# VH-VL binders against p73163: the designs that were tried, part 14

Target 1, 246 residues: p73163
Amino acid sequence: MTVDIKTTLVTIPNQNLQIAGYLAEPVAVGQYPVVIVIQEIFGVNSHIRDVTERVAKEGYVAIAPAIYQRQAPGFEEGYTPEGIEAGRKLKDQTSSAEILSDLEATIAYAQTLPNVKPEEVGLIGFCFGGWIVYLGASLPTVKATASFYGAGIPHWAPGTAEPPITYTDKIQGTLYAFFGLEDTSIPMADTEQIEQALTKYQVNHKIFRYPGADHGFFCDQRASYNAEAAADAWQKVKQLFQTELK
Key: E = the ipSAE of ESMFold2; O = the ipSAE of OpenDDE; V2 = 0.75 times the mean of E and O plus 0.25 times the DockQ between their complexes.

## First folded at step 5 (VH-VL; framework fv_reozalimab_arm2)

Design f1 (at its last look DockQ between E and O 0.88; V2 from the best seeds 0.00; counts 0 for: pae E 4.7 > 2)
Fold by ESMFold2, look of step 5:
Structure f1 (fold): chain C 246 residues (1-246), chain A 123 residues (1-123), chain B 110 residues (1-110)
Amino acid sequence: as target 1 above (246 residues)
Amino acid sequence: QVQLVQSGAEVKKPGSSVKVSCKASGGTFSSYAISWVRQAPGQGLEWMGGIIPIFGTANYAQKFQGRVTITADKSTSTAYMELSSLRSEDTAVYYCARDKYDFWSGYSGMDVWGQGTTVTVSS
Amino acid sequence: QSVLTQPPSASGTPGQRVTISCSGSSSNIGSDTVNWYQQLPGTAPKLLIYYNNQRPSGVPDRFSGSKSGTSASLAISGLQSEDEADYYCAAWDDSLSGPVFGGGIKLTVL
């Protein structure tokens, strides 16, 4: 059963940076685990705000930080070729070190909230956010990670950083990864490399591969939305967070 | 090996419309953008617009906004470009092209082109 | 009137190295990658160079591209008679929200 929620625009301090955040939280009095929701290349847009609200409705404090705060404050785009080019340029200007620092700052901010359980941190992210949460799973406070169609995990990072797969030995929590079999941005070989790395380093994990699903299959605001895959993936996300976030 | 096959040549009167088809084979249609580029006789290349099927949205050059409609049918792997209110200046060869994106390395341009469709607008 | 500027023509002799220029602005070449297309007479364009300097499979290595600031160049070494064609530079333009082409340059092999 879902719960009533409240949404708030917040500011997440990280040293001298003020990161814009979208916060969704249950209205009922209580102590809730926190889940950080990470954007695609398009900023914290209507889809990401909807996911943040959906997570909160399951009994979590959900927060979506603006990953592009340094590059383009207030950036938000829809699903167009021009949006891809703008978002891709911003993605290429990010830094893995800054992303990890901003995730830590977001965790720290959430833990100052009176309705957040200490040390109960989950991550969920989509596309570029799937890449980010795989990297973020290396943070020791992260208990559960849902990585959706994260391209480039085995072989890409901004600048001279190592790809997120090289951080796999630091993952202490449970990681679920979700891929569409029609997603040409993520070859099957890449998903197999990810699975092999998780197995090698004894990370508790599951890999879900959906026949007929393409990149962005979870987003009901895109033509690639796949209702069957999205529903199954959402059930798996709920199970993951229920099991790992107490 | 992706191939783009376009519909045949058309002769049209001013004020009418033309709809050109572009059928893709040998690849995943929904994962690529399809762009439309025209070339008037003796002139250069002019981008008209494009569509990314997995987004379901089209983008148009400002010059053609309001006159051009670009659509895609994923089930038949076919893109369409319809140009309305035709003028003599619209006489050109119309190409469809696959615009390949690499989400991590950027825009790689139009790597596969259709054979072209000649549209002649005459009184 | 094209957004990217190319000279209207160039010529060379077989075996020569020829360089074809393309000039843009900060909204296109200055902020995005350059592609080059070859168009032989009576045919559709063919992608020759992408990402400034990368060749698709099947394009010989005597074709090379480069970019500096808001300008780009296509170099053809070991010029052959079959290289006689029109050459177009192209890039995404942020201000126009789409790809733009140069006016084309007709290369004649003497």
Scores: ipSAE 0.184, ipTM 0.657, lowest interface PAE 4.7, mean pLDDT 91
Fold by OpenDDE, look of step 5:
Structure f1 (fold): chain C 246 residues (1-246), chain A 123 residues (1-123), chain B 110 residues (1-110)
Amino acid sequence: as target 1 above (246 residues)
Amino acid sequence: QVQLVQSGAEVKKPGSSVKVSCKASGGTFSSYAISWVRQAPGQGLEWMGGIIPIFGTANYAQKFQGRVTITADKSTSTAYMELSSLRSEDTAVYYCARDKYDFWSGYSGMDVWGQGTTVTVSS
Amino acid sequence: QSVLTQPPSASGTPGQRVTISCSGSSSNIGSDTVNWYQQLPGTAPKLLIYYNNQRPSGVPDRFSGSKSGTSASLAISGLQSEDEADYYCAAWDDSLSGPVFGGGIKLTVL
């Protein structure tokens, strides 16, 4: 059963930066856990807004911050070659420190909302956002993380920063990671390395690997959409958030 | 070894359309872009457009906008390029080429090429 | 004509080092990586250099690429007869939303 929601555009303060955010929340009066929804390289586009609303309909306050606020305010692209190139280039202009700062600011903003349980914070992210939420999982406020096809977690970071896997020992919450086995952008070796790290540092985790699913399999706006894998993954996400945040 | 195999030579009349196929073997379309590049006799390479099957949308060079259609069938690992309203200037060898899409570096060059399809437009 | 500019021809003797230039703008070479293609007579192009200076498997280290600003260069050391071919530079162009090629240079080995 889903709940009625409302959506609003918000402004998330981060020092001198005003981060645009898409907020979805239950209409009914109450206290809800909060889930931060992190975009792909395409900005807070229709898919990300849809996911944000889907999360909210499950009885959460969901908010999607513009990760590219610094580089390109209002950036939103579709799944086109042009969008891919634009988004990729913006990705390369980010920094781990700024991303973490924006996550913290988003969490802090959410915690000021009257209908939010401030101690119940979850993350969900896709592609580049999958990378981001793995990194974000190291924040002490985060209790649950769902990382979808996060590429480069073991070996990539913008600039000279260390990749997110190096912060695995700081993860205190539970982390679910979702991978498509046909995803050539994420070698099996990378997923294994992630799993090994999570195990090594005794992080509560589950790794889901979907045969026949490609990169972006959760996005119904992509040709790579895999309905079966997406449906299963969504159930796992709901279970994760139910267990860890409610 | 990944190969791109294109359909055979075409001879067309002005005003007609041609549809060239490009089938990938030994691999998948996953995480690749398929571009179409043509080369008129004695001329250089000209990009016409491309598609990333995993995303589903194509982009086209402005010169061919409205006259070219690029599609991809993932189930058969085949890309298609249809060029309409053919004119003599469209006489060329048409190549399909694979360009790997990578999360870190984006497009990494057209590393696999089809053998080319000669399209001759003559009255 | 071509978005990227290359000299139409170059020549060298066996063993010589030759350099092929490619000139672009801020919307292509200036903002993205450069690829080089070799096209032997009567054949499809072959990727020779990617990411400005990377060689695909099977490409000899005699071939090297470099990029600076809005220009790129392909260097061929120890020129061999089999190097006689057309060479094209390429890069993604942000303004055109697709890859662009140089006009190509015909390299003759004397």
Scores: ipSAE 0.134, ipTM 0.664, lowest interface PAE 2.7, mean pLDDT 93
ESMFold2 (binder alone), look of step 5: mean pLDDT 89; pTM 0.927

Design f2 (at its last look DockQ between E and O 0.82; V2 from the best seeds 0.00; counts 0 for: pae E 3.6 > 2)
Fold by OpenDDE, look of step 5:
Structure f2 (fold): chain C 246 residues (1-246), chain A 123 residues (1-123), chain B 110 residues (1-110)
Amino acid sequence: as target 1 above (246 residues)
Amino acid sequence: QVQLVQSGAEVKKPGSSVKVSCKASGGTFSSYAISWVRQAPGQGLEWMGGIIPIFGTANYAQKFQGRVTITADKSTSTAYMELSSLRSEDTAVYYCARDKYDFWSGYSGMDVWGQGTTVTVSS
Amino acid sequence: QSVLTQPPSASGTPGQRVTISCSGSSSNIGSDTVNWYQQLPGTAPKLLIYDNNQRPSGVPDRFSGSKSGTSASLAISGLQSEDEADYYCAAWDDSLSGPVFGGGIKLTVL
């Protein structure tokens, strides 16, 4: 059912910036859709690498770019209080424009790979990455987006930029959003506002709300892991990508 | 309204350990951080350590590293602080406090405090 | 002793405006927001100010906070007898990987 994969550290060019990336690919010769995997505030850590590999095992080329390349090259933290604070502060030092630029550069890089279907691009992101991929969903190349517990989508952006919800009208692909109902960092009102925006602008979407699941419920490396919610969400992600990218 | 209710006063001998509990009523810990702060008689506030229950990992002040253990049980909404190798200088009121925390603004102050637990260490 | 530095005591008369200072460094006040706590005699501390200048519900507007550089200040206008308490500043310290408190200041209302 799953395919054999290989992993490689790559360098993604973005003008004068060289973005570190973690690439996972099927070993078998072929043409595969590409999925960009976007980190939490903790960098491309073991969880993000694991997810990247999981995506690849489903028959995709998966790549996780270092979102904090500008601020802190090589940044990788665990789920500790000090790691949280470090990652949070780096988050605040990003910009929407730079993030979008890095996404575009990552997509462009992926499109040069010989085993990639360049027209089939998906996004998946977690926490801060959930926020990022919602924003990234506005890119014309993106066909499918899976946003996991993306907080602040309706009302937050670094600096003076507009929040991602402002760009909802530009989303052309399908967007799945996943929320835990116990997640106090994402009020129900925020999820409703997101749903309203997606509906208003006729974006193909599904919103999944999991009772009993908290923030980060998909991550099996932290206490908030919810196996049932994570398993269901993963099935939904696979369905999304199968439908939209294959 | 969330309240933090701590376990009762403790009298301990030097070299022993004490474990103080802090139970949240009227709510859960959720994404908040639980900190432990102590105050010796007539002295100021001293942070000992904290935990974010969602992540399950704790951090400690260097002064207490290796001697303090902070844990949290989400199912019971209870946090624990265990201090070992007690000495007379550990005599203090120990507070648990919920830190108003979110991933976008960080720590925004300890907005809910327990009533305190008096720990007396004497031979 | 304390990572954050506060004067040990202050005093004022009813109706007076008093300010309490808190001095830190680039690893705490310089990089993070400041919180203030009020501790009445024989009670647990109470959050008075958070995020440099925000008041929790129930805190009168005669309490105000400010931050500049590596220093913070709590101002109490219209001082009242019930304001007699200890006041502590606090901030996250990046080097210590946790919150730090000031030494506390005892405010006496004369």
Scores: ipSAE 0.504, ipTM 0.812, lowest interface PAE 1.0, mean pLDDT 95
Fold by ESMFold2, look of step 5:
Structure f2 (fold): chain C 246 residues (1-246), chain A 123 residues (1-123), chain B 110 residues (1-110)
Amino acid sequence: as target 1 above (246 residues)
Amino acid sequence: QVQLVQSGAEVKKPGSSVKVSCKASGGTFSSYAISWVRQAPGQGLEWMGGIIPIFGTANYAQKFQGRVTITADKSTSTAYMELSSLRSEDTAVYYCARDKYDFWSGYSGMDVWGQGTTVTVSS
Amino acid sequence: QSVLTQPPSASGTPGQRVTISCSGSSSNIGSDTVNWYQQLPGTAPKLLIYDNNQRPSGVPDRFSGSKSGTSASLAISGLQSEDEADYYCAAWDDSLSGPVFGGGIKLTVL
């Protein structure tokens, strides 16, 4: 049974930066684990707000920080060629160090909330957010990570940073990764390289590969939406968070 | 290797519409955009618009906004361009092209072109 | 309107090097990569250069591309008679949210 939620626009301090955030939390009095929801290249748009609410309805405090706060405050785009162009350029302007710092700041902010269990932190992210949460899984406070169709995990990072796969030895929590087999942005070899790295460093993990699913298969606002894959993946996310966030 | 095969030549009267098809074979249809480019006799190339099948959205050059409709059918790997309210200046060869919009790595141009469809608008 | 500017024609003799120019703005060539297309008489265009200076498989290395600021160049070394064609530069334009083409250059091999 899902729970009633409330939503709030918040600001997350990080040094001199005020990061916009979308907060969704159960209405009922209690102590809940926190799940950080990470955007695609399009900002915290209606899809990401919907996912943030879906996570909260499962009994978590869910928060989506604006990853592009430094580059373009208030940036939000839909699924159009204009959105691709703008979002992709902003992705390339990010910094792995700043992303990790902003994730830490988001965790710290969540820990100030009276209804949050401070030791119970999960991540979920999509596309660029799948890349980000793989990197963020290296943070020692993260217990559970759901990475959806993260391109470039083995071989891409902004600037001169190392790609997220090089942080795999730091992952202490459980990581589930979700890929579509029709996704040409993520070759099969990349998903195998990710699996091999997770196995090598003894990370508790599962890799889910969906026949017939393309990039963005979880987003019901795209033509690539795959209802069967999305429903199965969501069940796996719920199991992950229920098992690892107590 | 991806190939794009377009529907045949058409002769149309002013004020009517034309719908040109572009069938892809030999690759994943939804991975790339399909763009439409026209070329009037003796003139240069003019982008009309395109569609990104994985998003299901189309965009259009401002000049054609309101007269052109671009669609795609993923099940048949076919894109369509319909141009309405035809005028004599719409006489041209119309090309479809596979356009590499990559949400991750960016725009890298039109690497596969259809053979072209001649549309003649004449009374 | 043609957003990218190319001279209407160029010529050269076999064996020579020819440079074909293309001028744009900060909203296109200045911010985005340049592609070049070759169109032989009576045929569809084909991609000759992408990402400023990359050659697709099957394009000879005597074709090279470069860009500087808001301008781009296509160079053809060792000119051959079969290089006689129209050449178009193209780039994504941020303001128009789509690709734009130059007006085309007719290259004549004498």
Scores: ipSAE 0.179, ipTM 0.645, lowest interface PAE 3.6, mean pLDDT 90
ESMFold2 (binder alone), look of step 5: mean pLDDT 89; pTM 0.925

Design f4 (at its last look DockQ between E and O 0.81; V2 from the best seeds 0.00; counts 0 for: pae E 3.3 > 2)
Fold by ESMFold2, look of step 5:
Structure f4 (fold): chain C 246 residues (1-246), chain A 123 residues (1-123), chain B 110 residues (1-110)
Amino acid sequence: as target 1 above (246 residues)
Amino acid sequence: QVQLVQSGAEVKKPGSSVKVSCKASGGTFSSYAISWVRQAPGQGLEWMGGIIPIFGTANYAQKFQGRVTITADKSTSTAYMELSSLRSEDTAVYYCARDRYDFWTGYSGMDVWGQGTTVTVSS
Amino acid sequence: QSVLTQPPSASGTPGQRVTISCSGSSSNIGSDTVNWYQQLPGTAPKLLIYDNNQRPSGVPDRFSGSKSGTSASLAISGLQSEDEADYYCAAWDDSLSGPVFGGGIKLTVL
């Protein structure tokens, strides 16, 4: 059952930073869990706004913060060569500490909304956002995390920070990770390393590996879209959030 | 492991078109870009354009905009470059290359090259 | 728009160290990484150096790269006869939205 939604451009305060956010929420009066939707390298673009709306239509308050607010306010790109290079450079300029702080600020902002259940927080993210939500799953308030094709989780972080896999022992919620088997940016060994870490620290988790799917298989605005994998993954996301966010 | 195999040599008249194929073998038709680079006799390397298959978008060097069309067929792991309105100055060896335009690690150059396709334009 | 400039030729004797230069601009070498390609006569180019100073598997450690500002260098130590080739620098150019190559340097081993 999908619901009617309303969308709003909001500002999320974090100390001296004013983070632009895309908010989608059910129109009906009620209290809903919150899901934070995390961008790819391209900013909060039309794809991420569409995902934010799709989450809200499932009965959640969904919010997408602009991860690049410090580096490039208003940055938004489509899937052009120029957009890819610019987005990749901005990814490399981020800071893990600032990302975590901005996630906490987004949660705190959502808690000011009268239609939000304050203790019911989920994350979903794609590509760079898949990396971010794995890291963000370490925040104690996060109950459910859907990480899509997050590259570099075992071995990359901006600057001198440790990669997100080193935070696995802090994950208290349930984490679903989604990978395409044709994705050359995420070798099989990386997905196995992630699974081993989640098992070692007794994190409730599932790993979904899709034959024939490449990086970005969930995005229906580009050639790597895989309708079968995307539909199955969305079903799993709905189950995760229904089970873990009350 | 991954190899790029190009179609054979072509002899063309001025004003015609040529379409060169580039088939990936020994691996998957990946998330990398496929770039086309030409080299006229005794001259240097010149980038013509490329395609990023996971996005389905092509980009072209300004010099070739309007004359070059680059496409990919994922089912056959084959990229194509078509150059129209040929002139004698288009006589060159045309290479395809896997262009390491990695989302994650950045631009790391063209690590796999096809064998080259000689295109001769003469009347 | 900017192009990469290389000297047209260089030479050396076996065992010598040779340095090959490449000059660009803020829209290419100044803001992006430099790659180097080796092209033996009658063959396709081969990636020799990527990401300014990284060697692909199978490239001998006598090849090294560096970058400073808008300029880059390829050094070849312990020069060998099989190093006789053309060498191209390359970088992504932001204004052209694609790779750009230097004119190439013909290296002769005497």
Scores: ipSAE 0.258, ipTM 0.662, lowest interface PAE 3.3, mean pLDDT 91
Fold by OpenDDE, look of step 5:
Structure f4 (fold): chain C 246 residues (1-246), chain A 123 residues (1-123), chain B 110 residues (1-110)
Amino acid sequence: as target 1 above (246 residues)
Amino acid sequence: QVQLVQSGAEVKKPGSSVKVSCKASGGTFSSYAISWVRQAPGQGLEWMGGIIPIFGTANYAQKFQGRVTITADKSTSTAYMELSSLRSEDTAVYYCARDRYDFWTGYSGMDVWGQGTTVTVSS
Amino acid sequence: QSVLTQPPSASGTPGQRVTISCSGSSSNIGSDTVNWYQQLPGTAPKLLIYDNNQRPSGVPDRFSGSKSGTSASLAISGLQSEDEADYYCAAWDDSLSGPVFGGGIKLTVL
């Protein structure tokens, strides 16, 4: 059912910035929808690369850009206290404008690939990446978004920017959001506020809340991994992308 | 109200090991960090190491690297600190503390402390 | 000895305003928020101030914290007898990959 893939390190141009990217593609000749895979605070690490490959194996071109290219080129950390603090601090050094610019540049790069359907763009992101793809969902090119445990969507942004929820009215595609109910970093009130906003502005959406799942429940490389929730969420992601991008 | 309850006082011989437990009652560890801090008699606070149970990985102060092991069992909401190769200088009150950790704001202080465990190392 | 530097002792009379200093470096106070802990005699430490200047519930407003550069300060206004305790500053240290404490200051209320 899955397809053979190949992986390549690429360079995504964004004006004077060269963003490192991890690209996974089906080997078979054809044209595929593209999915941008957005990292946690840990950079494009083994988990993010794995997810990128998983997405590609489902018949997509998948690309993970280095979100911290400006702040820390080559940044990659594991799920350690040291890595968490390093990644968190880098997160605080980003800007919404730069993040959006990098997303746009990544999408533009992907659209130049010969095996990509340029009109079929999806996003998937985790933790900080969940936050990012919600913000990115406001881009007119985006048709489908999967946001995993994106914290701070209603109330946080780096610097003086507005939080992503303020851009909900600009979302044109379908958005799936995934939350663990044990995740104390994302209060229930936040998920409700997100759902209310999506409803208010008539965005096609589904909110999935998993009892017993904690923050990062999709990542099989940390203790918070919840196999059942992760498996279900993955099925929902596949359904989303199948419906909206194929 | 979350409380941290530690295991009882220990008297150990030099060269032996001690394992102190810290159980959270009234709640779970969730996304918090659990730190271990000791205080020798008449001395200040010294951080030994910590763990974020969600990630399952611990970090240690360099001074204790290789001699201390910190673990957490989410199912029982219990953290453990094992210190090996005990010496007289390890005589202290050992505290576990919950740090209000947030992935967006970082550590926001150790807001819940255990009652402390006295460990005495003597011949 | 301690990564963060505090004077060993301070004193004040009831009603007085007392300030306790904490000096660090760019790898701790300079890059992270400062927390303060109060330790009454024979008890476990208690969080007094977090995130430089925030008070947990139950901490009176006569306690205040501030941070500037690589230094932090705890101010106690209207000093009371029950304030006699040891006070510790703390911050995450990037170079040590963990929190560090000041040496602690013994505050005596005369």
Scores: ipSAE 0.462, ipTM 0.796, lowest interface PAE 1.1, mean pLDDT 94
ESMFold2 (binder alone), look of step 5: mean pLDDT 89; pTM 0.926

